# VH-VL binders against Protein cereblon (ohgt): the designs that were tried, part 8

Target 1, 230 residues: Protein cereblon (ohgt), of Drosophila ananassae (Fruit fly) (b3m1f2r157to386)
Amino acid sequence: LSRVPGVDYLEHILFPGEVLPFMIDGSLFDDEMPGLDGLIFGVGFPLMQPPEDNPHKLYGVTCQVYEKGESGRQLVFYKSRALQRIVINCDDIQGPPQYIARNPTSKCFSKVKILPEYFLPEPLKCVDMGSMSRFRDIPSMRDKYRRYQLSSTPWPADACQEYAYEEIVERARKKLEIHKIDTMPRCPIQLSFWLVRNLHLTEKMMRLTFLTDSVNTRLQLIGSTLKEES

## First folded at step 14 (VH-VL; from u3 with light chain S32L K35N)

Design v1
Fold by ESMFold2 at other seeds, look of step 15:
Structure v1 (fold): chain C 230 residues (1-230), chain A 121 residues (1-121), chain B 112 residues (1-112)
Amino acid sequence: as target 1 above (230 residues)
Amino acid sequence: QVQLVQSGAEVKKPGASVKVSCKASGYTFRNWGMNWMRQAPGQGLEWMGWINTYTGEPTYADKFQGRVTFTLDTSISTAYMELSRLRSDDTAVYYCARGSSSGDSIWFDYWGQGTLVTVSS
Amino acid sequence: DVVMTQSPLSLPVTLGQPASISCRSSQSLLHLTGNNYLHWYLQKPGQSPQLLIYLGSNRFWGVPDRFSGSGSGTDFTLKISRVEAEDVGVYYCMQALQTPYTFGQGTKLEIK
């Protein structure tokens, strides 16, 4: 359960870690108000197709203001950074939504749900039944073979995830040598979003990578793109 | 799932008024503004204005100011456009279209089927 | 008011060949935040208009990737890389930087 004091629309997908600059009407500040520094707000993507094609859901990110830029008399420039993926029930939106790029003049509020990020550093592995299979033909061993088979039966190969995290990182490093980028994060969650931002993925792939809660699955999707470009 | 259904064709005399309805379904009505356009036979598109479905505040193109009225019935997710003091050059197909948001209505992603209004003696 | 001028007004094209439509505005449509408030619509025969491209270059949902938009400021182009029979209709550009929002006069695309 989370709440944000403001929600605006953005015409494209913004991934965690990206910078979102914006301007706001400076008349919203009085002499006693310190401005927006450190403020956390929501940004929704009304043009992103939801997984169930539900137009009452609005996917987005939280953003946090980290810098006040050079400002004019009427408009104040801010920089923010996307932090976490969210989903909003459109019926919870209070106020008329505006696009952040249109210099919002109204406040718009909503309850939001922060989406989880799951990462499993070790994929499941198949367990070989080879040597234990020879006990199947011995009557006193059939109970042990059955219990061993149940406990030793691997996940199917397609459930073991066919990638290794290190292999995806290595393929990405090879491609990024041509771009000379050294800002690759160490955190797997941040890395998955950084890769999307720095690799030119299709719109479909951008949407799929945003909507998955599994960092492992997100990296697999990105990895499939790297194989196709080799 | 988003759908806009307009009222049927109308024939009017010069000097009369017409009221076209636009019933919305499949989305949260108050979060998306409603725009009105028209298209004279064989001609291009003309924007008439829009209404903020959250506040009910209309914005009219200057050409129509004083003759057009946009209203809402939010209980049935319906927008209305009324054009008064009709003249023969008001003969057109009138469209409603969902705007990009209720606070900024700047592109039109879903359109109604259109309503032909014919003004003749 | 911002005047939108399209060219050509009539565009016969051979099936499978590229097509290009130009749109010029009487003033810049570039917002200081970097977006161009220029959109493209297609009206197929007997149908309502449908959104193709928003903000100069972004493809709306379900629009085939053979459609692309480019340009900035006052000059914009809609391109179709390989024209198909279903692309027949009238193409309109529209500016939405300031009210009243205004459309170009339309470009009728026909298959030869």
Scores: ipSAE 0.560, ipTM 0.796, lowest interface PAE 2.0, mean pLDDT 81
Fold by ESMFold2, look of step 14:
Structure v1 (fold): chain C 230 residues (1-230), chain A 121 residues (1-121), chain B 112 residues (1-112)
Amino acid sequence: as target 1 above (230 residues)
Amino acid sequence: QVQLVQSGAEVKKPGASVKVSCKASGYTFRNWGMNWMRQAPGQGLEWMGWINTYTGEPTYADKFQGRVTFTLDTSISTAYMELSRLRSDDTAVYYCARGSSSGDSIWFDYWGQGTLVTVSS
Amino acid sequence: DVVMTQSPLSLPVTLGQPASISCRSSQSLLHLTGNNYLHWYLQKPGQSPQLLIYLGSNRFWGVPDRFSGSGSGTDFTLKISRVEAEDVGVYYCMQALQTPYTFGQGTKLEIK
């Protein structure tokens, strides 16, 4: 768990990779604190989950300031980018939470838990046991070979998951403007969040996609929505 | 799971005071402010003010300043509204409602069941 | 004080048909950050109000997608694409940009 310097509320969901602009009073800066460059802070989404779920959890993201925006006479714009999904135990929040859009005036801190992004390995199309048998006859490699064979037992959906990536990418290309397609990431984790930003999914799908720690499941959810629209 | 349970109906005479309780459950009480509204019979809703549940600092609508007091008992997650020098036009259903956060009061997502206060001679 | 004016005040509607409620504010509710601080509530007969739409257009959890909010600044609209029997009640808009927070007069929706 880590403690972030500030935690604010955000009235909508923000996904990793998205930009979050905000404003603060520029009169707070001096020679010893010239700005917020590089600051990492948290935002939580109090309206993301159903009331029946654990209401003592607050899901959100970390954000990092990367650019000073255009400054008005008293207000300074900053741009931040969401980095990681987090969850906060509401009992760990210190201070009265405020919405970042209302220019927070109170300090509010919390310990946060960084949520994982996990997925199954790329499914094997074919396992050539002959190529692995070279390790079978070496005593020091026999335990590794057996552990690999146990872990390589066919999983029910591993081949289906591989085909789903290709299908999802192809379907997304049909729906997207040409200028967006050039920015499509190759990393499945980044791709899952990029698709959410660019396909304008329903509110329900946005919430399901954010709450899923499994990248494979997230991509399948997105893919199923694309099939249903055609 | 989030629930606000208010005290029962009251009948009062003019000049008396009434104290309505609002017990919260199912969430971290100090992270969400408490708002108070009232609704006269057959009429619309009127905001009376709110209290920051972290600091205990109240904010009152000008109309009620000097007659209303908001207090908290954080040990039992309960907010109180006391209205003094009652008159017949104070007859209304009084609601507590959870604000959008303890530092802001932007919208009211959960409401108590309401407490009817009747003021009659 | 910001005055909130709803129309119509009474809205009889045929089951399954669309309905539309207007709310006007005496001052702009658009914050410089781009949010409109206007919310919609439904008070069903004999019940407490419940939040439907926050910040102009966002549905609260559990609100069916047949409800939608639109508008900006001083003029806002709540739409119900297909009215159902459970939608009967009084609809209120509320501004939360400036204290005291103020509600519209209410719009009573009922089935013809």
Scores: ipSAE 0.509, ipTM 0.762, lowest interface PAE 2.1, mean pLDDT 80

## First folded at step 15 (VH-VL)

Design w2 (from v1 with light chain W61F)
Fold by ESMFold2, look of step 16:
Structure w2 (fold): chain C 230 residues (1-230), chain A 121 residues (1-121), chain B 112 residues (1-112)
Amino acid sequence: as target 1 above (230 residues)
Amino acid sequence: QVQLVQSGAEVKKPGASVKVSCKASGYTFRNWGMNWMRQAPGQGLEWMGWINTYTGEPTYADKFQGRVTFTLDTSISTAYMELSRLRSDDTAVYYCARGSSSGDSIWFDYWGQGTLVTVSS
Amino acid sequence: DVVMTQSPLSLPVTLGQPASISCRSSQSLLHLTGNNYLHWYLQKPGQSPQLLIYLGSNRFFGVPDRFSGSGSGTDFTLKISRVEAEDVGVYYCMQALQTPYTFGQGTKLEIK
């Protein structure tokens, strides 16, 4: 669990890697108090519905300020980048939450839980591999349930279909303009979030892709959207 | 599931006061403000004001300043609206609605079922 | 106070056809940060209002994608691409840029 200085509301879902620009009243800064450069803060998505069994959870991301823009007459412009998915127990929020687009005037804090990003590399092809037990040695498969599941699965070909990662990448390349393709990350975790930013997903699909901790599942959800389009 | 349940219909005489309750459930009460609206029979909606559920600070529409009071009982997640010196043109359905946050309350995502207040001689 | 003017006030529509509702503000609703503080609500017969569109163009959770909002500054439009029987009711726009928050007069949508 982590604590971040400042938690604000955001009216839409923001994925790791996205830029969040905002403005703050410059009169809030004392000459002796440092600005916001490098600050890590949280934003929560109150309009994204939580899982049905936990209505008091608020999902969001951490953001880090990386650039100070030119100040207006009284407002200071900043750019931040979303880093990690988080979940907040609403009962832990201290202070009145405000929307970041309303130029927050009150301090609002909370403890946050950083959500994990699980990635299982593409499973070994059943034709080329001698044993499924080697998945047990991969650190990303140390989950006792998943290790047991992999060792007892009689049809590895089913798992191979679930991890059609390269196929998803190729379909995305066909649908995207060349200037976007040149920015496509190679890291599967970053790629899953990049695809959400660059594809036209429904609100339901954006919610589903945000809520999953499994990068493999997130990519599969995105891939199903690419198939439906053509 | 977010739910706002209001107190039942009231019949009042001119000059009296009415107090409408709004009980919230399904969310952390102090993190979202509470707004009050009314709707006269066959007419449109009118915003009366809101209360910051974290600080307890109310904001009243100028038209109702001096006649309306918003209060909270955070221990039971309940907001109250009291309107005094009632007139016949105060006959309306009164709604509570959850605001966008306790800090700025800009749109109303969930509404109570409404409370009919009838003011007649 | 900001005056909100809706047109039409009564909108009979054939089932399956598009509908369009206009909302005009006496002052710009565009905030310094780029958001338009204009929201749309639907009040179905015998029910409380429900949020449809917030900040000019954003669809609230559970609202069908046949609803869309557009416009900026002083002129805003709610569109329904294909009207269904469940869309009957009174539509209100509301500004929340400055207090007091104000609603339009309402547009009653009916199936012919």
Scores: ipSAE 0.403, ipTM 0.734, lowest interface PAE 3.3, mean pLDDT 81
Fold by ESMFold2 at other seeds, look of step 15:
Structure w2 (fold): chain C 230 residues (1-230), chain A 121 residues (1-121), chain B 112 residues (1-112)
Amino acid sequence: as target 1 above (230 residues)
Amino acid sequence: QVQLVQSGAEVKKPGASVKVSCKASGYTFRNWGMNWMRQAPGQGLEWMGWINTYTGEPTYADKFQGRVTFTLDTSISTAYMELSRLRSDDTAVYYCARGSSSGDSIWFDYWGQGTLVTVSS
Amino acid sequence: DVVMTQSPLSLPVTLGQPASISCRSSQSLLHLTGNNYLHWYLQKPGQSPQLLIYLGSNRFFGVPDRFSGSGSGTDFTLKISRVEAEDVGVYYCMQALQTPYTFGQGTKLEIK
């Protein structure tokens, strides 16, 4: 669990890589910011899921301030970038949450759990089990060898077709305006988040893609949408 | 499941006071503010104010300032609205509603069932 | 106080046909951040109000896609693309930019 100095609410979903500009009461943040990377804080999305489904969990992202703008009378302008998906136990929140778009006037913080990002760049292939055969005859290794053997069974090529990363990227390029393609990330993790915003997915699909820890599953969900639209 | 349950209907004389309770369940009470509205018979909705459930600080609509008091009992996740010096035109259904956060109250996603308060001479 | 004016106040509609409700604010509801602090509620007969649309155009959970909100600044519209029997009730707009928060007079939607 990590503890963040500030946690605010945001009325829409923000994906890693997106910019979040905001203005706040200068007394909260106008002091020294740490290091060259700036202050890290959290934003939660109370409207991510229906309140009756998960009333004690708050999904969100960490954001890092990278630019301080013009200071007005009481309000200071900042730019931040979303970094990591998080989940918060609502009972851990200290202070009254406020919407960042309403120019927060009070501090609110919480312990957060950083959500993982899993990516398997290629479908699993059949592996040569010959080099593993000596582990089969060692009693302490026999169970490990069986687990590896079962997990490495080849997946048929036709079953993996829609799983292929490059196929999904090709479909996305067909749907996007050419000037947007110039900004397409090459990193699969970053790409999965970028595609959600640039392909104008439904609100339902945006929630599903945010809640999924597997990059492969996010890309498959996006790919299924592109397939239906063709 | 998120639920707001209000106290039962009341009949009062002019000049009396009424205290309506609103018990919340199914969520972290202190993270979501509590709003109060009323609706006179055959009329529209009127916002009375809200209370920050974390700090206990109320905000009252100017029309009700001096006659209404919002309080909390956080140990039982309950908000209270007390309206004093009742008049016949205070006859209405009174609603509690969960605000958008405890620090801001800018939309109301869950509402209580309403409490009819009748003020009759 | 910000005055919210709805029209029409009574709206009889044939099932399956579209409906449109207007809401006008005496002051702009557009915040510097680009959000319009205007919300729509439905009060079905004998029920408490329920949130339909928040921040001008966003559907709350469980609200069918046939409901849409539009407009900015002082003029807002709620549209129902195909009215169903369950849509009967009184629709209220509400501003939450400034306290006191204020509601429109309500628009009673009925099936002809």
Scores: ipSAE 0.523, ipTM 0.785, lowest interface PAE 2.4, mean pLDDT 81

